# Designs tried in a protein design chat: VH-VL binders against q0atu2. Part 19

Target 1, 119 residues: q0atu2
Amino acid sequence: MLDKKARIRTSREYRNVFEKGKRLSGRFLIIYYVENALDNNRFGFITNKKIGMAVIRNRIKRQLRAIVREYQGQVKNKHDIVLVARAGIGKSSFEGMEKDYIAIMKKAGLFARNANKID
Short names: E, the ipSAE of ESMFold2; O, the ipSAE of OpenDDE; V2, 0.75 times the mean of E and O plus 0.25 times the DockQ between their complexes.

## First folded at step 7 (VH-VL; framework fv_dusigitumab)

Design t4 (at its last look DockQ between E and O 0.38; V2 from the best seeds 0.00; counts 0 for: pae E 9.0 > 2)
Fold by ESMFold2, look of step 7:
Structure t4 (fold): chain C 119 residues (1-119), chain A 122 residues (1-122), chain B 111 residues (1-111)
Amino acid sequence: as target 1 above (119 residues)
Amino acid sequence: QVQLVQSGAEVKKPGASVKVSCKASGYTFTSYYINWVRQATGQGLEWMGWIDPYDSYTGYAQKFQGRVTMTRNTSISTAYMELSSLRSEDTAVYYCARVFWYDDSWYGMDVWGQGTTVTVSS
Amino acid sequence: QSVLTQPPSVSAAPGQKVTISCSGSSSNIGNNYVSWYQQLPGTAPKLLIYDNNKRPSGIPDRFSGSKSGTSATLGITGLQTGDEADYYCGTWDDSLSAYYVFGGGTKLTVL
């Protein structure tokens, strides 16, 4: 899973991304992203109540973390990135979420030109 | 800094509708859900629903399904709650409240409006 | 009647400790984080505790929260007359469709 250093951990850190960052929406995901002053990327994940039952939210959260882990090495460094699950994501497949993540990260200009799986 | 300011008190007749406004300031309006909660005199808090101001996605409590509509105008950072077919039991104070999240936590309703008294009488 | 059960009232003398319980089920307190709200007379509710046991900025550490299984508890130490208020627990409920639920409220009397 994601390294501890690559996780957004505090309420203040999340608020910074929402307040200063850019927002971009896909089919299943919304990302918020902003450049940070660190030597690494950090990721945050939100699976809010609008997407449904807790068991579905927990599955989605785990799957999103796995997707981010697979592409972590391809992301431009020094960014804080928050992924927000949209309503309807509970009916998506892992592969559908993965495709959506790749598309929105490419649109945001956060991927290198050849975004490949690292595992 | 961060605040929610609601429209003033209203008096309505049974069968009418009411539309309460909630103007946000001091933060990015489209980044936080707005919840609506009401409280009849001497009673507890009753959740009515939420709206995502980014795309107007809503969720309503079953009790209000078919009578409540939540909307927003992002140009003026304002959320709205409209309740139709009013009855005397809809007499209450209506609150809007902001919700924040981080990681896998719900922060709760961290900023509340001052409340709007709606009185329904014949 | 509320999905979350709180005692209707509690009382204690100034300087004492009081606890307020909130009982629910697996679909709400069991699976979700609990918040607590304070409502002083004639005012809007105020967030007191979030994420089961965390305090927003400006809330003194004599207010505490905890959760065990399907029950949550608000603790107040060093009770002050200004703490006299209604207290509500709240959380999401994961039943057929997600919705937010409040406890019925607990009136704290300082006497």
Scores: ipSAE 0.010, ipTM 0.673, lowest interface PAE 9.0, mean pLDDT 86
Fold by OpenDDE, look of step 7:
Structure t4 (fold): chain C 119 residues (1-119), chain A 122 residues (1-122), chain B 111 residues (1-111)
Amino acid sequence: as target 1 above (119 residues)
Amino acid sequence: QVQLVQSGAEVKKPGASVKVSCKASGYTFTSYYINWVRQATGQGLEWMGWIDPYDSYTGYAQKFQGRVTMTRNTSISTAYMELSSLRSEDTAVYYCARVFWYDDSWYGMDVWGQGTTVTVSS
Amino acid sequence: QSVLTQPPSVSAAPGQKVTISCSGSSSNIGNNYVSWYQQLPGTAPKLLIYDNNKRPSGIPDRFSGSKSGTSATLGITGLQTGDEADYYCGTWDDSLSAYYVFGGGTKLTVL
């Protein structure tokens, strides 16, 4: 689980990201990202009913949180980032999600070009 | 600071087309959907459709399918609604309003344009 | 006519409480968050309530929203003359390819 301070939790915080942030679309994920005034990054996760039942949505959220946690140290600081799961994500593998995340984050300029999994 | 500003009033003849613009400011244009809602004089609100400015994905109410075209120009943060084959019944105030989906449900339309009066008369 | 059903009109004296109902179905109110809009005469609609019961900034707590099943209710306490307006409920309808649907509107008269 991500640190509490690393999570976007309030509607206002989400709204801020959507209003002021940039949007990029990947195969399985859409990200909204904006600079914040903090010393840390914050992540939000959104799943939609089109993905499937609540159990599936929760699973996807857990997987996305795991991915974000794993690569958290490689993300440029001072960003609020919201991950929106696309409808097709339910059919993707974890590795596919991870690959998509990395790709979209790199495209956003939030990852270093040589970002890799950190053990 | 966040606002939608629409184009001015239009007077059209039956059979003509009208194109209303909606310019967004104060927020990231591609992060919110733009809805179009009209209201005839003394009548209720009628949803026409929406556009995702990000990729121009649209959804139109069945009533307007074939006559309405929603587009956007991201470079100037402007959405457009074109209604063709105008009829007298299309006389109304047309509004644009933003909304975004960021959970299992949609938020309401929290920012509205000032409205554009479109009059269709012979 | 309208997908969502509202009473055509309600009225009350200043200081009183009024409620406006909004009835729908499982595919709209049942599955989605309800918003309420206030439209003062000659003005554009204004978001009054969203997510069933949340108020945007600037909306006084005199305004409240609730939802139960396939129905929603707008409550206005401490009615003021300035509250005289048309009120619309709205939500998304899943059966209509994510169309938005409005109620027919309720005219609130402050006596």
Scores: ipSAE 0.015, ipTM 0.685, lowest interface PAE 6.9, mean pLDDT 88
ESMFold2 (binder alone), look of step 7: mean pLDDT 91; pTM 0.937

Design t5 (at its last look DockQ between E and O 0.25; V2 from the best seeds 0.00; counts 0 for: pae E 10.0 > 2)
Fold by ESMFold2, look of step 7:
Structure t5 (fold): chain C 119 residues (1-119), chain A 122 residues (1-122), chain B 111 residues (1-111)
Amino acid sequence: as target 1 above (119 residues)
Amino acid sequence: QVQLVQSGAEVKKPGASVKVSCKASGYTFTSYWINWVRQATGQGLEWMGWIDPYDSYTGYAQKFQGRVTMTRNTSISTAYMELSSLRSEDTAVYYCARVFEYDDSWYGMDVWGQGTTVTVSS
Amino acid sequence: QSVLTQPPSVSAAPGQKVTISCSGSSSNIGNNYVSWYQQLPGTAPKLLIYDNNKRPSGIPDRFSGSKSGTSATLGITGLQTGDEADYYCGTWDDSLSAYYVFGGGTKLTVL
């Protein structure tokens, strides 16, 4: 479960990331990211109606939160990062989502060298 | 001025392929999905598939799986739809359409190309 | 043939109100947001309504949309001869691996 201060909560915060941030796509995920003025990272999660029913969207959100929590110690600080689920994500496994997240975060240059997994 | 401009009409023989282009202008091409929709004379709209121009991620309607390929060239802001093994029933107007969906707000197909007539005749 | 069912035609006099229905299932209209498109003769379709009831910029408020259960409705008030067109509903369909579907279309005649 992510710490409350590590969450993007308001429409203004989400809008800032979408309007000013960079975008990278993976197989199952899109990330938007922008530097913030805080001493920490914040994460947001979007699962739109095209993904499926509410129960499916909530399952995907829970899985993405777990992945982000597991790797959050590796993330370069001072970023707002929004993860958007792509239409095909419902066919992915947890491991598939995890691999996709790792690859896209590495490509974005958002993983700090020598960071460790948080259990 | 947001605009999608498609390539000109095509006449093809059965068994051939056609590739229709869709050039975007007035917006960031890689930020919006492109859908392809066709319409035979006197018939309704038939969805064919989508492409995310950012990375070429695609999804195709089952009817066209194996015959359709959707691609793009980001340096010229252009999407493409190629349909192979053409049959007479593929005679239709083919449209590209832009869609925006990055949150729970599905904006629909808000900008359409002018259409490209493809005629398949013996 | 169409996953989303629309009446083939509707008609009304200028100045009147007309509604166009779109019936589907839980996998499409029930779980997803509905869009409506207008296609004037000889032209490409144009988005009229998105997210069930929202209008894009430039669409007059005499066009309205609503959704109840697995059914959606397009309403047009103050009918004008220029509204004579084909109207399509469209939505995402979960049973098709989150792919898009259109209704069969409704021809509106203003008489």
Scores: ipSAE 0.008, ipTM 0.615, lowest interface PAE 10.0, mean pLDDT 85
Fold by OpenDDE, look of step 7:
Structure t5 (fold): chain C 119 residues (1-119), chain A 122 residues (1-122), chain B 111 residues (1-111)
Amino acid sequence: as target 1 above (119 residues)
Amino acid sequence: QVQLVQSGAEVKKPGASVKVSCKASGYTFTSYWINWVRQATGQGLEWMGWIDPYDSYTGYAQKFQGRVTMTRNTSISTAYMELSSLRSEDTAVYYCARVFEYDDSWYGMDVWGQGTTVTVSS
Amino acid sequence: QSVLTQPPSVSAAPGQKVTISCSGSSSNIGNNYVSWYQQLPGTAPKLLIYDNNKRPSGIPDRFSGSKSGTSATLGITGLQTGDEADYYCGTWDDSLSAYYVFGGGTKLTVL
C-alpha cells in the first residue's frame, strides 16, 4: 500500500485540492493537482457509486493505488494529487487505467520528461 | 461558437464503405469525446460508438464492431467515422456529437453536427 | 430493442402539461445522469435536459427533468405547437465499457 505520508486522508485536504488545484480529465480518471508545502507528494482517491458496487469500487481503489505507487518516483515533487475514477472504469483493464494515468499525468506536466511506462 | 460540421451526403452500393467527417470548432478538440449516432428514416437514434480525440481510444457498439472505424485528425480538429460492408439497412442520417463533460460526469451530447445522409442502394 | 424504454407517443392540447417516461436499469439510469434530446422534424437532435434535471442555455423552464431509481421523466408545461417533436432519453451504461444508450423515442403531438 501507498505510504501513509503519501496519502491524502482528510476531507480538508481533499477540499484544498479541489478548490485550489487544477483539473485534468482523462478517459478513466480525472486528476486534481496542486502544489503542496511538503517534501513529498500525496495522493487521494475518489470512487463514486456509479462505478459499481462497493466491492468494485474497492478493487478500483486498490488498482489505482498500485498504479500510483508504481510510478510515484516519476512524479514531480511537492504535489497533492487526487484521482477521481470516472464512470466506466469498473470495466476497464488495469493496463487501461495505467495508460490513462500516465497520459493525464504527462499532460498535466507532473511526470518528468523522460517518464515512461514501466514494463 | 462551438459547432460540429459534417461532410455531405453519400450514396453507396452494398458492400462499399463510407467515411463521414466531422469538423469541430470553437473548443479544444481533444478535450471532449465524439459520439457517432445514426438514425434511419422514421426510426430512433442509434448509438454507434465514441472516440477520444486525445489518443484515438474508441468504444464501438457491439452491433458495429468489425465494420466501424472511428478516427481523428487533431491537426484539423476532425473526427471520422468509416462504416464498411454497407447494407441497405445502413441507410440513415449519421450524426457526430460532442460529449459534454463536467468533473466526473458525462452530461450527454451538447453539440451535434447537422447530420450526413448515407444512402445504400443497388 | 432500445435499452431504455419510452412510450411511443404522447399528445396534448396547447397550454397543457405532458410527461414522458424513460425506464432503464441500474447500470444505466440507475448509475448515470440522464439526458433528454429534442428533435424537431427534419433537424438534428439537440440537448434539452442534462444531468437529470438541468437545462442548457436557451431551454425554457417549462421543460423539466427528474430521475428516480432506474426511471427518468421529462415534463413539459405550457405546451406549445412548436414543441411537437420527437424526444429521446439517453444515458451512459456502465455494464458496457462506456456505452451510450438511447430510448426508443417519443413522438409528441400537439393537438
Scores: ipSAE 0.015, ipTM 0.658, lowest interface PAE 7.8, mean pLDDT 89
ESMFold2 (binder alone), look of step 7: mean pLDDT 91; pTM 0.938

## First folded at step 8 (VH-VL; framework fv_dusigitumab)

Design u1 (at its last look DockQ between E and O 0.35; V2 from the best seeds 0.00; counts 0 for: pae E 8.5 > 2)
Fold by ESMFold2, look of step 8:
Formats: C-alpha cells, structure tokens, sequence
Structure u1 (fold): chain C 119 residues (1-119), chain A 122 residues (1-122), chain B 111 residues (1-111)
C-alpha cells in the first residue's frame, strides 16, 4: 500500500492530471501523468465496472498497487501519475500487468536512469 | 480539438446490414473507449455498447448481442458499428461518443459525433 | 418503462426555475455517478453535468445537478428560450442486463 503522501486522493487532484497531463496507453493500462510542484510522486488508480465484479476490480487494484510500490524508487520525482485499467485487464496475469507497466513507464520517460543502482 | 465525425446517412432494406463509421481526431484514438448510442425518431437515447480501440475488446448491450459488431482501424483513427438483420425498428440516428472514465464509479460521454441516420424501409 | 424514470415533459416561463428528476435504483444511481445530457432540436447530445453535480467548461452555473439516494435532479434557473431541449440522465448500471442506461428523457418547453 502506498502511504498517504504518495496517493492522489481528491477529485480536483485527479482532474488536474486528466486535464493538464499527458496520456499514454499500453496493452492493459493507460497512464496520465503531469509534473507536480511537490518533491515527491503521487499515484492514483482507477478501475471501472465494465472490467468485472467488485472482487475482480479489487484484486486488480491490489496488483497494480503492488507493482507501483515495487518500482516507485525508479520513478522520476515530481509527477502525479494515474493508472487506468483497460477493460481487457482481467485476462492478464500479474506478470503481464507488470511487464505492461514497465514498458509504458519507460516509453513515457518516467523511469530515472540508474537512480537506485549501486555499481 | 477533439472531434468525432461520422459517415453519411444510409437507407437499407429489412434483412440487410449497415456499417457506420466514426473518425476521431485531436486526441490519441487508442486511449479512450468509444460508445455507440442510437435514437429512434421521437424516442430516447439507447446505449448499444463500447469498444476499446487499443485491442478491439467490446461490451454490447444484451439486446444487441448477436446482431452488433464494433470494430476499428487504428491507422485512420476510425471506429465502426455494424448492425445486421435490420428491421424497421432499427430506423434511428446512430451516435458514436468518446468515453471519459475515472474513479471506480465514473463513466460519461464527453464528446459526441454528429449522428448518422439509418432508415430501414421495405 | 425506462430503467431510469424521468418526467416526459416540464415547462416554465422565461426567468423561472425548473427541476427535472431522474429516479433509479441502488444498482445504478445509488452506486454510480450520474451525468446529464442536453439535446437541442436536431442536434447530437451534449454533456451538461458529470459526477452528479459538476459542470464541464462552458456550461453556465444556471445548470446544477444533485443526487440523493437513488434519485438525481437537474436544476435550471433563469430559464431562457434557448434552454428548450430534451434532457437525459445517464449512469452505469451494475446489473448484467445493461451496462450503461439513460433515462427516458424530459422535454423542456419554455413558454
């Protein structure tokens, strides 16, 4: 689970990302992202009901949060980032979601080069 | 500038099929779902289904399952709705609309095409 | 017999206030955000209200929305002849019989 500081919480915060940010689509995910005025990143997660029943949507949200938490140290700071689950995400595996996230974040230029690597 | 521009009016005989096009511009086509909605003369709006243009995943309203097919061509940013086995009751204006979705509960159509009139007459 | 029930018509004089109701159930309005669409004669629908009570850019504050329980309401104040249109509520329905539903529509006449 991401802590309170790293979460997008309010409709105004989400709307800012949607209105001012860039949008980039992967196979299972869409990301919206915009620079913020903070010294940290914030993440938001959206599923909707066309994906499936609530238990399925909650599982997907947990998996996406776990993926984001795993890689959050590699993300360039000062960004608000919203992940939107596409309708077909219920057919994916955890590994498939993870690969998609990595690919889309690299394509967006949001991973910092060697930020956490110690030679 | 976000736009959805639909194909022109169609006149069809009962039993035929119709395919309506919806060309998107001003945004990344594969990033937003497209809904199809129809409206018979003097009647209300009737939701038909959605397509995800990224991978052609669809969800159809139950009454149209088996008769409707929604497709797309990403190279020209165009969505399509095909309705088969047409009857006089299918005479309507057909709209495409871009879906904005957010949060677990949010889903609305923020940009609409101009509509395509389909007339089914014998 | 729409899933979402709206009055078929309403009317009021210019300058007055009108409200348009949209009655549903826990599976739609109760669990989901409501949107309102305006359809002027001979035109495509236009988004008027989203998220129960929010206005897109360019929609004047004479238009308002609210939701209570399984009902939603569109309010229009300072009524103008240009407000004559059909108005539809819409929302997601959690049931397997329909994914998105519209109300039956309400014709607003300004007399």
Amino acid sequence: as target 1 above (119 residues)
Amino acid sequence: QVQLVQSGAEVKKPGASVKVSCKASGYTFTSYYINWVRQATGQGLEWMGWIDPYDSYTGYAQKFQGRVTMTRNTSISTAYMELSSLRSEDTAVYYCARVFEYDDSGYYMDVWGQGTTVTVSS
Amino acid sequence: QSVLTQPPSVSAAPGQKVTISCSGSSSNIGNNYVSWYQQLPGTAPKLLIYDNNKRPSGIPDRFSGSKSGTSATLGITGLQTGDEADYYCGTWDDSLSAYYVFGGGTKLTVL
Scores: ipSAE 0.012, ipTM 0.680, lowest interface PAE 8.5, mean pLDDT 86
Fold by OpenDDE, look of step 8:
Structure u1 (fold): chain C 119 residues (1-119), chain A 122 residues (1-122), chain B 111 residues (1-111)
Amino acid sequence: as target 1 above (119 residues)
Amino acid sequence: QVQLVQSGAEVKKPGASVKVSCKASGYTFTSYYINWVRQATGQGLEWMGWIDPYDSYTGYAQKFQGRVTMTRNTSISTAYMELSSLRSEDTAVYYCARVFEYDDSGYYMDVWGQGTTVTVSS
Amino acid sequence: QSVLTQPPSVSAAPGQKVTISCSGSSSNIGNNYVSWYQQLPGTAPKLLIYDNNKRPSGIPDRFSGSKSGTSATLGITGLQTGDEADYYCGTWDDSLSAYYVFGGGTKLTVL
């Protein structure tokens, strides 16, 4: 699990990212990202009802949190980042989801160009 | 300030179609779902469906599937709800509402339009 | 007839406390956050409570929400004449045909 310190948790914080942040779309994910005034990154997750039933949404949420946690150390500091799951993500494998995350984060300039999976 | 402004009252004949508009302002239109809810005179609220303005993805209540179409125009931050094959039972006030949903939170409507009265009569 | 059950009406004198119940099932209130909406006569609904017990900006602390099991409750203390309105609970229903559901509404009369 992500540390509470590393999570966007309030409606106000989410709204700030949505209104002031930049948006990029991947195959399975949309990210909103904006600089923050903190020394750490914070992550938010949106698994809307369009993703499917609660069981599916919860699975996707767990997978996204796992991916974010794994690559957390490779993300440039001082960012609030919200991951929004797209409708097709329910049909994606974990590996496909991970690949999409890496691609979109690199495109956003939030990852180093040669960011790799940390074992 | 954040607000939703709907189109004016409509009077339609049975079998006709009605298209209600909902213009958003004061926020990023494509970042929030839009719900449509109706209320017959003296009756309760009835959820019709939602649209994601970002990609036009929709979900409709089963009751209205095949008869309702929700769309949006992002260039003017406007959502539309079209209901076809109108019947007298469709006479109601129709509301658009902004939906907010985030991690470990509920699904709720925090901003409402003023409502559009649709009257279906012979 | 509504998926969520509310009392059709409640009444109390100014200054008193009232509670409005909202009963559902495991697939809706049991698994999802509840919201409450206030609808003054002749106006659009207004968000009153979200996520079971949170108040939007501008909503006084006289209004409170709670949830337990498959039921939710709206509490109003220090009742004012301006509180006379219809109140609706609402939540998401997790079923094969997932959809948002409202209670039947409760008419609050201030005596």
Scores: ipSAE 0.442, ipTM 0.867, lowest interface PAE 1.2, mean pLDDT 92
ESMFold2 (binder alone), look of step 8: mean pLDDT 92; pTM 0.944

Design u2 (at its last look DockQ between E and O 0.42; V2 from the best seeds 0.00; counts 0 for: pae E 7.9 > 2)
Fold by OpenDDE, look of step 8:
Structure u2 (fold): chain C 119 residues (1-119), chain A 122 residues (1-122), chain B 111 residues (1-111)
Amino acid sequence: as target 1 above (119 residues)
Amino acid sequence: QVQLVQSGAEVKKPGASVKVSCKASGYTFTSYYINWVRQATGQGLEWMGWIDPYDSYTGYAQKFQGRVTMTRNTSISTAYMELSSLRSEDTAVYYCARVFEYDDSWYGMDVWGQGTTVTVSS
Amino acid sequence: QSVLTQPPSVSAAPGQKVTISCSGSSSNIGNDYVSWYQQLPGTAPKLLIYDNNKRPSGIPDRFSGSKSGTSATLGITGLQTGDEADYYCGTWDDSLSAYYVFGGGTKLTVL
């Protein structure tokens, strides 16, 4: 799991990102991102009920957390980033999600162009 | 100031359609779901459905499926609820209400429109 | 008739405490956050409590919410005449394709 300090936890924090942040859409993910006043990044996750039943949402949420954790060290610091799962994500593979995440983060300028999986 | 302002009262004949509008202001329109709730005179609240203004994705209560259509116009931050094949039982006050989602939880409906009275009579 | 069950009415004198119950099932109250709404006569509903026990800005602390199992409770202390209204509980039900469900409403009369 992500460290507590690396997580957006309150509704206020989520609203701040939604209201003041930039938005980019991928195939399976939408990201909202905004600079924060911290030295670390915080991540939030939105698994909308439109994705499907709780079992599906929970699976997607776990997968997204795993992806974010895997690439956490490659993300530029001082950002609050909210990942919103799109309706079609329930039919995607983990690899597809990962690819979409990398692509959208690069497009946002939050990843280096040569960002790769960290072992 | 965050608010939802709805269109005026409607009087319709049975079999007709009604389209109620809900204009949002004071916040990012596409960041919150819009719910529609109605209330017949002297009765309780009845949830009709929701729309995600970002991608127009909708979820309707089974009772209204096939008869209700929820849409939005993002350029004017306005949501619409159209109910067709009206019957006397559809006479009610119709509300739009904003709801926020975070993590895996849905907020309560924290901002409500003032309501739109729809009267269906012969 | 409503998915969530509330008492149809409650009453108390000014200054007294009242509680309003809301009972559901594992697919709704048991699985999601409960909200409470206050509806004054002739007005739109107003969010009173969200996430089981949180108050929106402007809601006095004499209003409280709690949840246990498949039931929720709204508490009102220091009852005022202005509290006379209809109160509704509500939550999301995942078994119904993410439907929102309301209680039948409770009419609070201040004696």
Scores: ipSAE 0.098, ipTM 0.772, lowest interface PAE 2.6, mean pLDDT 90
Fold by ESMFold2, look of step 8:
Structure u2 (fold): chain C 119 residues (1-119), chain A 122 residues (1-122), chain B 111 residues (1-111)
Amino acid sequence: as target 1 above (119 residues)
Amino acid sequence: QVQLVQSGAEVKKPGASVKVSCKASGYTFTSYYINWVRQATGQGLEWMGWIDPYDSYTGYAQKFQGRVTMTRNTSISTAYMELSSLRSEDTAVYYCARVFEYDDSWYGMDVWGQGTTVTVSS
Amino acid sequence: QSVLTQPPSVSAAPGQKVTISCSGSSSNIGNDYVSWYQQLPGTAPKLLIYDNNKRPSGIPDRFSGSKSGTSATLGITGLQTGDEADYYCGTWDDSLSAYYVFGGGTKLTVL
């Protein structure tokens, strides 16, 4: 779904974001973010083992990727961003995750004020 | 040097509470979960729960729900575990341990405190 | 209900190879990664193996881990008297929500 260069892929890339980045927490999500040296954003997704079985974790990742794809055109460039699912996310609706993502991204200053997802 | 240093041994009477401290050094305290594990004499390891020191988000083993409280003070990089309504069966060594998690990988409890002996007797 | 089963004890002579098994279910080992911990007498546990078969820095390569289906195995080659300890497997268990569980432990005797 996301282009290959828009993905964080290596353990080293993830560690860089966790160690050097800023953290913001919401109800269902945590984001870590740091400026990168590229012209584009990269996204990573972590569904902690505390959430449940692999099939549940993979479903949550797919939902989060869909949310990120919907809003990626509104995200300020040159950032590596890791979304970490909190333990209670499996009980959230897609809408609940989406609202949480929007709120966190606005607080981080990565989202344009009053952004509209409809295109 | 990553370290977890725990408070000293405690002797308590049944019905009392105990609060064990775990001071972290050598890493960013708020970036990694702390787990608490206990071990009665001659027995195996028993997981009690975890805390995210960033915002105090916790998860407790069902056995301890209602009796355990995990907290932290980020200004001194210290986690705490408090166990109330103590009974003789709570006599054990209590450990704190750091969890190393990256990129959907669990690295396990990679740094452990030295342990705190809690004895519950009349 | 999840239970990680380990043999209560194993023994071997110095220089030999031993294996320690950890048997679980699809709710734990079958769906999640296994860690192994060494506990020398009177000390805190030490992480020995993570993610089924990876060693932290400072752990010699004579310690190895593997996983097949719902079972995991710790291998120790070139056994030394200093390896005499209790060994625990550990993993997450989805049947009790996402709770962590340890095996019952295995005492390794070198003689």
Scores: ipSAE 0.014, ipTM 0.655, lowest interface PAE 7.9, mean pLDDT 84
ESMFold2 (binder alone), look of step 8: mean pLDDT 91; pTM 0.940

